# VH-VL binders against Uncharacterized protein AF_2093: the designs that were tried, part 12

Target 1, 226 residues: Uncharacterized protein AF_2093, of Archaeoglobus fulgidus (o28187)
Amino acid sequence: MDVEIVEELSKMLAGRKAVTEEEIRRKAIRCALKIMGARLVGIDAELIEDVTCSLIDCPITLKSLHFSEKVKIGDVLFYHPHVIKPEKEDFEQAYFEYKQSKKFLDAFDIMREVTDRFFEGYEAEGRYMRKYTKDGRNYYAFFSTIDDTFEDVDIHLRMVDEVDGDYVVIVPTENELNPFLKFFKQYSEDAKRAGLKIWVVNPDEKTIDPFIGYPKDFRLLKGFKN
Key: E = the ipSAE of ESMFold2; O = the ipSAE of OpenDDE; V2 = 0.75 times the mean of E and O plus 0.25 times the DockQ between their complexes.

## First folded at step 5 (VH-VL; framework fv_cilgavimab)

Design p2 (from c3c with heavy chain N31D S105D, light chain S99D; at its last look DockQ between E and O 0.73; V2 from the best seeds 0.00; counts 0 for: pae E 9.0 > 2)
Fold by OpenDDE, look of step 5:
Formats: structure tokens, C-alpha cells, sequence
Structure p2 (fold): chain C 226 residues (1-226), chain A 123 residues (1-123), chain B 112 residues (1-112)
């Protein structure tokens, strides 16, 4: 299971000459969803840490990338393969991914907290995918970013059909609306037709609002700010 | 905010027909089971009928007094519920409410109601 | 069809006193699979649509004051207003949603 995730992550990072641990973690979660689907509910942080380590210091398969070399630039620690010297552009790309990853990871606990509050009265389990249950009604919440959701739209559409309940992707607010507009323009109709829900958490205000789709439990509607 | 707005009510003669509409907003209409409930002037509440979501089969159920005469339908693309009433009788005179709930098994209470539209059947 | 019978038809209660409304179903509305009573209570004030007060026989809807309580199981149910307030003047309906929907005849609650 972890090997499959590592291999998928290696494919996702193929061609990269520099990465950060933050980026690896962010993308490991995405790969875990792809490979495990609803089983991700039962997964804790250990698996993600193991997968992360496998690409850096703890290789578990020859098929995986190995970013064994470390270089610190400013306050950011970058990793690169032993036989490759990253160029300026490689570090710039890695830094961009780092910033995106750090924002997500920093917001992760708040998103979970806000979502738990939203699902008041529901039993909750899981970390990266959280299952909320009440009176036989299930919600599966996956925490991501709108950009990652855009890239992984096929996976999320699959999840809607896979789970025995409603599937919702929880994403944090962005500094600009462009990423949301991009998603809406490209996939809003498909998402609505499939029953995919995307809700947006504002980590600063600790609020949640619907972007696409509403909960079937109308009593949850009051939990939205707008 | 959930909103249900009924329209189409009015005066009609016995034996006539009338079509009511309910415009829904503020929730995923396509996922909702929708019902009509009516209330004759000065009388109690009477369930008229229900239509399930498409995912749950989209089937309809009707109260005995309206079976064969009334038809409930929905247009999910327009977020609209309909009640086609044929062969109207004087006893069909009532305020007709559009209501909704989500049924995850056998039933769910009706937690949202419109303001209603009055239908008067009189010669 | 499940028939719902309410009693009394009308009830006059002094302010601050307890109001009790009874509802009986022609058959049990307790579902064995989830052990829940598919029974709801509604409040309707003049010129307004009904408002959901209680569901699963005893679960209070959001925003409903705690002076409202529901009890009972199977085929006999009770709505209680522990201390009647002026704003509680209304007609109350029980409803089964075990098999489609049927309403009780309603109980008019007034101030004595």
C-alpha cells in the first residue's frame, strides 16, 4: 500500500530536480487518496510520514525517486537527487510549490476544526479524509486546495461514486478568485451533475461556505456563513 | 438561504385544471425529496403527494383523495416542482404548500415550507 | 394509510402553565432498523406556514425553545409545553413520516 503510494508520488514528481518536504507531504496526501479512496479514512499521519521519508532518507523501493541531497536556501530546506545539480529555475519552481504546500499544511488543522464544528452532532473519524456519520447519513470530507482539486478532478468524481454517502472536498480560501473561477469554468457543470461538493474554509475567520453543492442534510445549511 | 416560492394558484371551476409551480433555491434541489401539502380554509394540514429525487428513483406517491387526478413532477434544471391538478373538486380548495425534506431511509420531516398559494374551486 | 389522531381538539392553558397534546397513530411508527419513531410535531400560527418543532418524536428542531418537549414511542406520543408563553398560541400538528406522510387533526392552543 505504501509502496503503491510512493510509486504514484514518484510519477507525480517525475522530472523534478528540487523539492521540499512540504511539497512531498502535500502531494503524498493526494496520492494516498488516489490509491486508497475511501480507505483513507483509516489512515493516520504515520503513513504520510513514511511515504515522505521514502523519497528522502528512507527509500523503500528502487522504483521511487530519491532526493537524497539537501540544500538550504534562506529558511527553506530543499532536496535533490545525488547525481543532479538543480538550476535556478528548478529551485524557483520548488519554492513556488513550497509556498503552496506550506499554506495548505498550515491551514489543515483549522480546516478540520471548522469542518468538525460544521458537522456538529456527527460522529467523526479520520485525518486526511474525515468521515462524518449521523443517523446512517455519511459525509466524506477530503481536505485539499482548489488547485489540487482541479488537477485531481477525475479522482474526486470517482470518489463521489465510491463512497457510501456524500463526498465533499474542503479547500481553503485563496488570495485571489482566479483559481476558483478556473475550476468553475472548467468543471462546475460536471461537478454538479456528479454530485461533487466543494466547500471553502476561511482559516482566518474560521468560517465555511459552499462553492459547489449543498449538504443533503438541510440542518447543516445554517453552518454556512453565507 | 432556503427558499420555496409557490405560484399558479387562482380561481377555477369544478372539473377544471390548474398547474402549480414551486421555485426552489438555496439548496441542491436535485437531491431533495419534494412534497405538496394543502390546507383548506380553517381546516388542518393534508399531505397531497411526494416526488423523490432522481437518484432515489424519482417516483411519486399521492394521497388517496388526489390519486388519479393530481400529478407531481419536477424539473431539476430549473429547480422547479410542479403540481398538475385535473378534475378539480370544490373540496380541493386550499392553500397549497411546497415543502421539502431529505429521506435517507423511510422518511424525513418537512423542515422547509413555502408561503403557499391559494387554489379556489368554485362554480 | 396510517391515521393520526390528536387530542384534544382545543386547549386553553394559563400563561406559565403546562400544555399537553396527545397524538396516536393507527399503527406503530417505530422503525425497527434504526429504532427511531418517525413522528414529527409542527406549529402553525395564523397566516403562516407550519414550522417544524420536533422530529424523531423527541428531538427538538434547531431554534425551538427547551420548554417544548416530545415523548412517546410506538403509536402514542405527547407534545408538552412546560410553561406556556404568549407566543406559543398556535395550532399544533403531529405527523408521521414512517409511510409517506399523514397529519393529525391539529390542536388549537390558546391562553386561558
Amino acid sequence: as target 1 above (226 residues)
Amino acid sequence: EVQLVESGGGLVKPGGSLRLSCAASGFTFSDAWMSWVRQAPGKGLEWVGRIKSKTDGGTTDYAAPVKGRFTISRDDSKNTLYLQMNSLKTEDTAVYYCTTGYDYDRGWPLDYWGQGTLVTVSS
Amino acid sequence: DIVMTQSPDSLAVSLGERATINCKSSQSVLYSSDNKNYLAWYQQKPGQPPKLLMYWASTRESGVPDRFSGSGSGAEFTLTISSLQAEDVAIYYCQQYYDTYTFGGGTKVEIK
Scores: ipSAE 0.025, ipTM 0.594, lowest interface PAE 4.0, mean pLDDT 92
Fold by ESMFold2, look of step 5:
Structure p2 (fold): chain C 226 residues (1-226), chain A 123 residues (1-123), chain B 112 residues (1-112)
Amino acid sequence: as target 1 above (226 residues)
Amino acid sequence: EVQLVESGGGLVKPGGSLRLSCAASGFTFSDAWMSWVRQAPGKGLEWVGRIKSKTDGGTTDYAAPVKGRFTISRDDSKNTLYLQMNSLKTEDTAVYYCTTGYDYDRGWPLDYWGQGTLVTVSS
Amino acid sequence: DIVMTQSPDSLAVSLGERATINCKSSQSVLYSSDNKNYLAWYQQKPGQPPKLLMYWASTRESGVPDRFSGSGSGAEFTLTISSLQAEDVAIYYCQQYYDTYTFGGGTKVEIK
């Protein structure tokens, strides 16, 4: 399974001349969802760490991109392929992705904590895809950003039918509302029709609210802020 | 926030007809089983009937006193529940509540209630 | 239909004292496949719709004070208010949701 995820991640990063470990890890989680679907519930942190490492230090396939060269700019560590000399614009792109990736990764444990509290009384298992079970009812929660969810909409729409239960994408708040408005304009009707749910966690207030879709378990509605 | 708002109540003569509506918001209406419950003035609660979600077949069940006279329907595109009441009797005089709380296991208690609409059947 | 019989019809209790309301179903509402009693309790104050207090006989709904507790299994159930407060003056209904819905006749709880 490592190999398929590494190959998919290498396709996602094709043409990139500079990246950070944070970007690789964020995108590895997305590739793991694409390849494994609901089986991602059974995956601990080790798989994503191994996949991330394979693009930097220890390639596991000939099709894998290898970002073997390190360069530190300020406090940020960048990686690039051996014979390629990244331009200023390549580092600027990598830095943009780094900021998005670090924000998500830093908020990840808080988002999981808030979601666990929302599902108080449910049995919880999994890390990157978290399964909540009570009385034979299942909710599958995948943690992402609204921008990544926009890019991955087709995968999330497929997941609705794949899981045995309800499928929810949990995303953090953003400083600007534009990414949410863009998603709403483009995909809200498709998401509603398919039953895809997207809920928003405010990591600072530790609250959760619906952006698209409501839980079928009406007891959970009281767990939203307002 | 879940809201259920009934409308269409009023005064009607015995043998007449009346149609109630319930506008719903704050939840996925198309997934929900919906019920009507009534309460005669100064009396207890009486379940009137229920309609299942479309995915569960959209079928209805009714309490014996109203079976054959009342029809529950829904319009998922408008998030609206309806109660068509025909051949009304004075005994049908009550506040009519729109309710929901059903999940797909076997039934669920009625967690959300509207404020009700009064139907008076009097000659 | 499953007939729900509630007793007493009316109950007067001093503030801070224990109130006990009984509910009996004409048949068991315990579903053996999930081992749950499909029995709920509601509180209704004048001019308001009913409010859910308890479900599965003994599970307290979110936001309901600890002084409310439910007990019983099968066909006989009890709602207990351990220390009656002024805001607990209301009519209380039991309800089965094992097979469609039926309500008990109600118990009016008043301050003695």
Scores: ipSAE 0.011, ipTM 0.587, lowest interface PAE 9.0, mean pLDDT 89
ESMFold2 (binder alone), look of step 5: mean pLDDT 93; pTM 0.945

Design p3 (from c3c with heavy chain N31D R106Y, light chain Y101R; at its last look DockQ between E and O 0.02; V2 from the best seeds 0.00; counts 0 for: pae E 22.2 > 2, placed apart)
Fold by OpenDDE, look of step 5:
Structure p3 (fold): chain C 226 residues (1-226), chain A 123 residues (1-123), chain B 112 residues (1-112)
Amino acid sequence: as target 1 above (226 residues)
Amino acid sequence: EVQLVESGGGLVKPGGSLRLSCAASGFTFSDAWMSWVRQAPGKGLEWVGRIKSKTDGGTTDYAAPVKGRFTISRDDSKNTLYLQMNSLKTEDTAVYYCTTGYDYSYGWPLDYWGQGTLVTVSS
Amino acid sequence: DIVMTQSPDSLAVSLGERATINCKSSQSVLYSSDNKNYLAWYQQKPGQPPKLLMYWASTRESGVPDRFSGSGSGAEFTLTISSLQAEDVAIYYCQQYYSTRTFGGGTKVEIK
């Protein structure tokens, strides 16, 4: 299981000459979803940390990338493969990914908290994918970003069919609407047709709002700010 | 293309105040650590201070000569960097540059510079 | 604060000849964790903002001619122009970005 995730993550990071631990973690979560699907509910932080470590300090397979070298620029620690010299553009890209990843990771616990509050009265389990259960109704919530959701739309559409219940992707607000507009323009109809739900958490205000789809449990609607 | 455009420079008396602005475009401003560097006429470059991105805490650091008198701030919604200069001295006379690194973080060399705005402190 | 000292203050070199600029830091700017020297060189021409030439002591910025090279480690650094060209007339600054940022006093390079 771990090896499969590591291999998938290596494919996702193929061609990269510089990365950060934050980026690896963010993308490891995505790969875990791809590989494990609904089984992700039973997964804790240890797996993600192990996968992250496997690409940096503790490789577990020869088929995976190994970013064994460190470069610290300011307060950011970058990793690159042995004997590879990253170029300016590589670090720039890595930093961009770092910023995206850090925003997500920093918002992760808040998103979970807000979502837990939203599902008041439901039993909850899981970390990266959280299952909410009440009176035989199940919601599977996966925490991501709108951009990552865009890239992983096929996985999320698959999840809608795989889970025994409703599937919702929880994403944080963005500084601009463009990422949401992009998703909406390209995938809104498919998402709606499939029954995919995407809800947006504002980490600062600790609120949640629907972007695509509504909960079937009408009692949950009051949990939305708007 | 990254663009940095400084404004707000001018003539001010010693003890006076002035606020400079830097309009940024061509990159995700909100993610960038931004710095000010100044250059007195015919003199060398002097780092003034920086402000981190909100994601990285949004904290500021200043060079000793301006600490307590200058304040750096930012408005990410306007893609604008500010330098509030109080208690100005004649030695503060300089061209003030807005600048950042291509990784948008402190600890990387400064490769993006504006054209600068001249501040003249004179009685 | 790390103090940067450049030498010479001014340098006149004939076209096609080598120009050498030295930079000394009051303490090492070599980061032990990544073994990188947090030292940059800038070129400034009249009426223009500075332009980055070199970073990490010896890595040439994109677009910078091969005749420019950086060397040194720890607290002693050198910028070399192997064959001075007319367009190289400028003031050159070293800068440490190991702890905050400080510039050297600059070296004016002119054609002899």
Scores: ipSAE 0.027, ipTM 0.646, lowest interface PAE 3.5, mean pLDDT 91
Fold by ESMFold2, look of step 5:
Structure p3 (fold): chain C 226 residues (1-226), chain A 123 residues (1-123), chain B 112 residues (1-112)
Amino acid sequence: as target 1 above (226 residues)
Amino acid sequence: EVQLVESGGGLVKPGGSLRLSCAASGFTFSDAWMSWVRQAPGKGLEWVGRIKSKTDGGTTDYAAPVKGRFTISRDDSKNTLYLQMNSLKTEDTAVYYCTTGYDYSYGWPLDYWGQGTLVTVSS
Amino acid sequence: DIVMTQSPDSLAVSLGERATINCKSSQSVLYSSDNKNYLAWYQQKPGQPPKLLMYWASTRESGVPDRFSGSGSGAEFTLTISSLQAEDVAIYYCQQYYSTRTFGGGTKVEIK
C-alpha cells in the first residue's frame, strides 16, 4: 500500500530537482486519496510520515524518487537527489511549493476542528479523510486546497460514487478569489450534477461556508456562517 | 399520526416537587428534539426548555426562570419525555405542553403539541 | 435571549375584513447561510394547544387556508388574514426559533 503511494508520488514529482518535506507531505496526502479512496478514513499520520520518509531517507521501491541530500537556505530545508545539482531556479520553484504547502499544513488542524464543530452530534473518525456518521447518514470530508482540488477534480468526482454517503472537499480561504472563480467557471456544473460538495473554512475566523453544494441534512445549515 | 400525551399534573404546595411525563407515538422519538412549553392561566406561551436527541449530543437548555429548578430528561426505550420540577413557586402554575418539530431538528418550528397537563401551585 | 414584541395586544375586525398582526424581534432572525427567517406564527383557540400556521416567516403550514399570509424579514414581521372568518377568532403568537425559542405576547383577534 505504502509502495503504491510512494510510486504515485514519485510520478507526481517527476523532473523535480529540489523539494521540501512539506511539499512531499501535502502531495503524499493527495496520492493516498488516489490510491486508497474511502479506505483513507482508516489511516493515521504514520502512513503519510512513512511515505514522506521513504522519499528522503530510505527508499522502499526501485521506482521511487529519492531526495537524499539536504540544503538549508535561510530557515527552509530543501532536499535533492544525490547526484543532481539544483540551480537557483530549482530552489525558487521548491520555495513556491513550500509556502503553499506550509499554509495548508498549518491550517489543517484548524480546518478539522471547525469541521468537527460543524458536525457536532456526529461520530467522527479518520484524519486525512474524516468520516462523520449519524443514524446511518455518512459524510466523508477530505481536506485540500482549492488549487489542488482543481488539479484533482476527476478523483473527487469519482469519490462521490465510491462512498456510501455524501462526499465533501474542505478547503481554506485564499487571499485571492481567482482560484475559486476558475473552479466555478470550469467545473461547477459538473460538480453539482455529480453531487460533489466543496466547503470553505476561514482559519482566522474559524467559520465554514458552502462554495458548491449544501448538506442534505438540513439541521446542518445552521452551522454555516453564510 | 403523531401523538403526544402529557400526564402527571395536579395540585402541589409551594416548595414541592412534581414530575410530568409525555408519552410519544407516531414518529421516531429517539431522533427528535423535545421541548416543554407552558402557559399560565390567561397568559401567553413561555418556552420552558428542550432536550436534544442523543445523536445530536443529548444536551438540555432551559429558560432563565426555571434553570436550576427544572430538569428535562428522556427515556428512548419508553418513548417518554420527562420534566422534573423542584422548588415549585406559585408563578409555575400553568398548563404544560410537550412539543416537537417536523423532521425532529434543531431550529425547526414546533408543529406537534400535546393537549397539556395542568400544574397548580397553591397553598 | 431574543425578545419578541407583538402588536396590537387585541384586535377587533368585522367578518370579511383584513386583520393585520405585527411582530418585532430584538435582533435579526434571518439565517444568512440559507437566507431564511426563523419565525413562526401559531393560532390558539380556547381550551386547545397552539396550532402552527406559518414557518420561515412566509411558508404556510399544510392545511392552513390561503387567507393567511406572512411577510417581513430580519426583525419585523406581519401576519395577515385577508378576509376574517368566524373560525379565525383566536389568539395569535409569533415565535422565533433562530436561537432557543421565544414567543411574542400574543394578539387576540375578535369579531367586531
Scores: ipSAE 0.000, ipTM 0.391, lowest interface PAE 22.2, mean pLDDT 86
ESMFold2 (binder alone), look of step 5: mean pLDDT 90; pTM 0.908

Design p4 (from c3c with heavy chain N31D T59Y Y104W S105D; at its last look DockQ between E and O 0.07; V2 from the best seeds 0.00; counts 0 for: pae E 9.6 > 2, placed apart)
Fold by OpenDDE, look of step 5:
Structure p4 (fold): chain C 226 residues (1-226), chain A 123 residues (1-123), chain B 112 residues (1-112)
Amino acid sequence: as target 1 above (226 residues)
Amino acid sequence: EVQLVESGGGLVKPGGSLRLSCAASGFTFSDAWMSWVRQAPGKGLEWVGRIKSKTDGGYTDYAAPVKGRFTISRDDSKNTLYLQMNSLKTEDTAVYYCTTGYDWDRGWPLDYWGQGTLVTVSS
Amino acid sequence: DIVMTQSPDSLAVSLGERATINCKSSQSVLYSSDNKNYLAWYQQKPGQPPKLLMYWASTRESGVPDRFSGSGSGAEFTLTISSLQAEDVAIYYCQQYYSTYTFGGGTKVEIK
């Protein structure tokens, strides 16, 4: 299972000359979802850390990407392959990914907490994907970003069909509405048709609001700020 | 003295293929980033593509107009740079220059240029 | 894809007079990590390949006369020939090598 995730992550990062650990972690979670689906509920932080390590310090196979070299620029630690000297554009791209990843990772625990409160009275399990259960009703919540959700829309649509319950993607607020508008314009109809739900957490205010789709349990509606 | 000598140019029909070579001497070829730059008759300079040194990963980059059609490679044992041109178009007609960026400390500008070889794509 | 724009397209200057060529990039070619401008100038005389004149915007290549100078930072650059000589008749190109390579359209310098 770890090898499969690592291979998928290697594909996702193919062509990259510089990365950060934060980016690797963020994308490892995405790959874990792709490979494991609903089984992700049973996965804790150890797997993600192992996968992350496999691309940096503890490679599992020779076929996987290995970012073994370290370069610190400013306050950010970058990794690159042994025989590569990244160019300016590579570091700029890596930094951009770093900022996005850092924001997501920093908001991760808050998103989980807010979501847990939202599902008050439900039994909860899982980390990167949380399963909420009450009275035979199941909700599967996956934590991501709106941009990553956009890129992984096919995976999420698959998940809607795969899980024995409702599937919801939880994303943090963005500084701009453009990423949400982009998603809405491109996939809102497909998402609605499929039954995909996307809810937005404001980490600062610790609130949650619906973006696409509503919970079937009407009692949960009061948990939304708006 | 640094020398770059291009060869392989000539007349080819649209859709045809041609392979250019560049023989390098006078410097440590294996350490250099090599590029191809072309110049259409009476026109300006246009970067075609680049291949980094093996120590820097040997990666290749291409300009958008030639991406997918042209391939740059190198044989360090022969101090030779290659440009494989497939699916040639009339707009590919140009003098093709072999160039080298030799100094990492300088950020890899194009330090030296060959005399160029003419490629004419015409029906 | 960084676009380089030169001005003017052609310039006629009397011998001994100053020639000024401008170059603009669509985005900054100043690298924040080393604080260097990845901008080069090339000279191409008739029937010859280009020759590197200036790199990092303002550093003269070896053998380049002092009358040639480069200035600017970020996205605006200038090549100046303080006193134009007959041998300076050529086409001059600016080039960014910040992200791969892109040339300006060139400026033809002639004697008035």
Scores: ipSAE 0.007, ipTM 0.512, lowest interface PAE 9.4, mean pLDDT 92
Fold by ESMFold2, look of step 5:
Structure p4 (fold): chain C 226 residues (1-226), chain A 123 residues (1-123), chain B 112 residues (1-112)
Amino acid sequence: as target 1 above (226 residues)
Amino acid sequence: EVQLVESGGGLVKPGGSLRLSCAASGFTFSDAWMSWVRQAPGKGLEWVGRIKSKTDGGYTDYAAPVKGRFTISRDDSKNTLYLQMNSLKTEDTAVYYCTTGYDWDRGWPLDYWGQGTLVTVSS
Amino acid sequence: DIVMTQSPDSLAVSLGERATINCKSSQSVLYSSDNKNYLAWYQQKPGQPPKLLMYWASTRESGVPDRFSGSGSGAEFTLTISSLQAEDVAIYYCQQYYSTYTFGGGTKVEIK
């Protein structure tokens, strides 16, 4: 299982000459969803940490990328493949990804807390995909960013059909509206037609709002800020 | 056989503009980083700027004396490197060489050079 | 920018004698991860474009006679012509390619 996720992550990072552990970890979660689907509910933090470590310290497959060399610039630790010297632009790209990854990872527990409060009274299970159950109704919540959700839309559309219940992607607010407008313009019709839900958490205000789709249980609507 | 042929040099007044071209053949131009290097009469070599391959992001870098005035571009469909020179100064007078290290990783060191084209900036 | 300083500016050497050219960089051009010095030497004969002579400080380019040798590491480098020939009359440039490119000022080698 670990091997399949590592190989998919290596495809996602192909061609990258510098990365950070934070970017690897964020993208490992996305690859875990792609490979495991609904089974991700049963997975604790150890799988993602093991997958992340395998690209840095100890590859577990011949097809794995191995970012064996480390370079510290300021307070940020970058990793790169052996025998290649990254250029300024490679580090700038890695730093851009680092900032987005760190923001998401730092907000993760808050997003889960806010979502748990929204589903008060439901039984909750899982970390990266969290299953909420009450009275035979299931909601599967996957935590991501809106930019990553745009890139992974086909996976999320598949998940709507795969889960026994409703599927929702939980994303944090962004400093700009552009990523949300881009998703809306390109995919809102497909998402609505398929029943894919996307809700937005503001980690600072600890609020949640719909972007695409509402819960079938309309009693939950009062849990939204707007 | 690798060939680099510069053209477009000539006489121009200070403040004027000129565009140099470099026709490349004998290698996969689209995979190469390309540079311009200049040499003022009787003086040493001075790197002017570089453009990376599209695969490596297509980024450009420039030496400080030309930054903001010169623009390097490439047309991979024509195997041609360009140098657009604006706001020319008398100190830009030089032979301009098109150069690359295509046989090397990332186009360095510079093992292929054209014959150069002369740019004269004079009032 | 990494500043490259060559010495001497000019050098007169008798045919068959040794010529030695020095090059100093303002910072190390040795990349620890691959253990390579990103330093090249070029030869420019009158009326011709430069020609690559050495790379990675000490590796001769194909077709370069073995009388040319490079040495040094980090920030100090030397090009040696063990037995000067008439065709070696040229200007020699060192160049770093660690971060963009910077050339040294050149060393003109002449027959005494």
Scores: ipSAE 0.006, ipTM 0.580, lowest interface PAE 9.6, mean pLDDT 89
ESMFold2 (binder alone), look of step 5: mean pLDDT 92; pTM 0.938

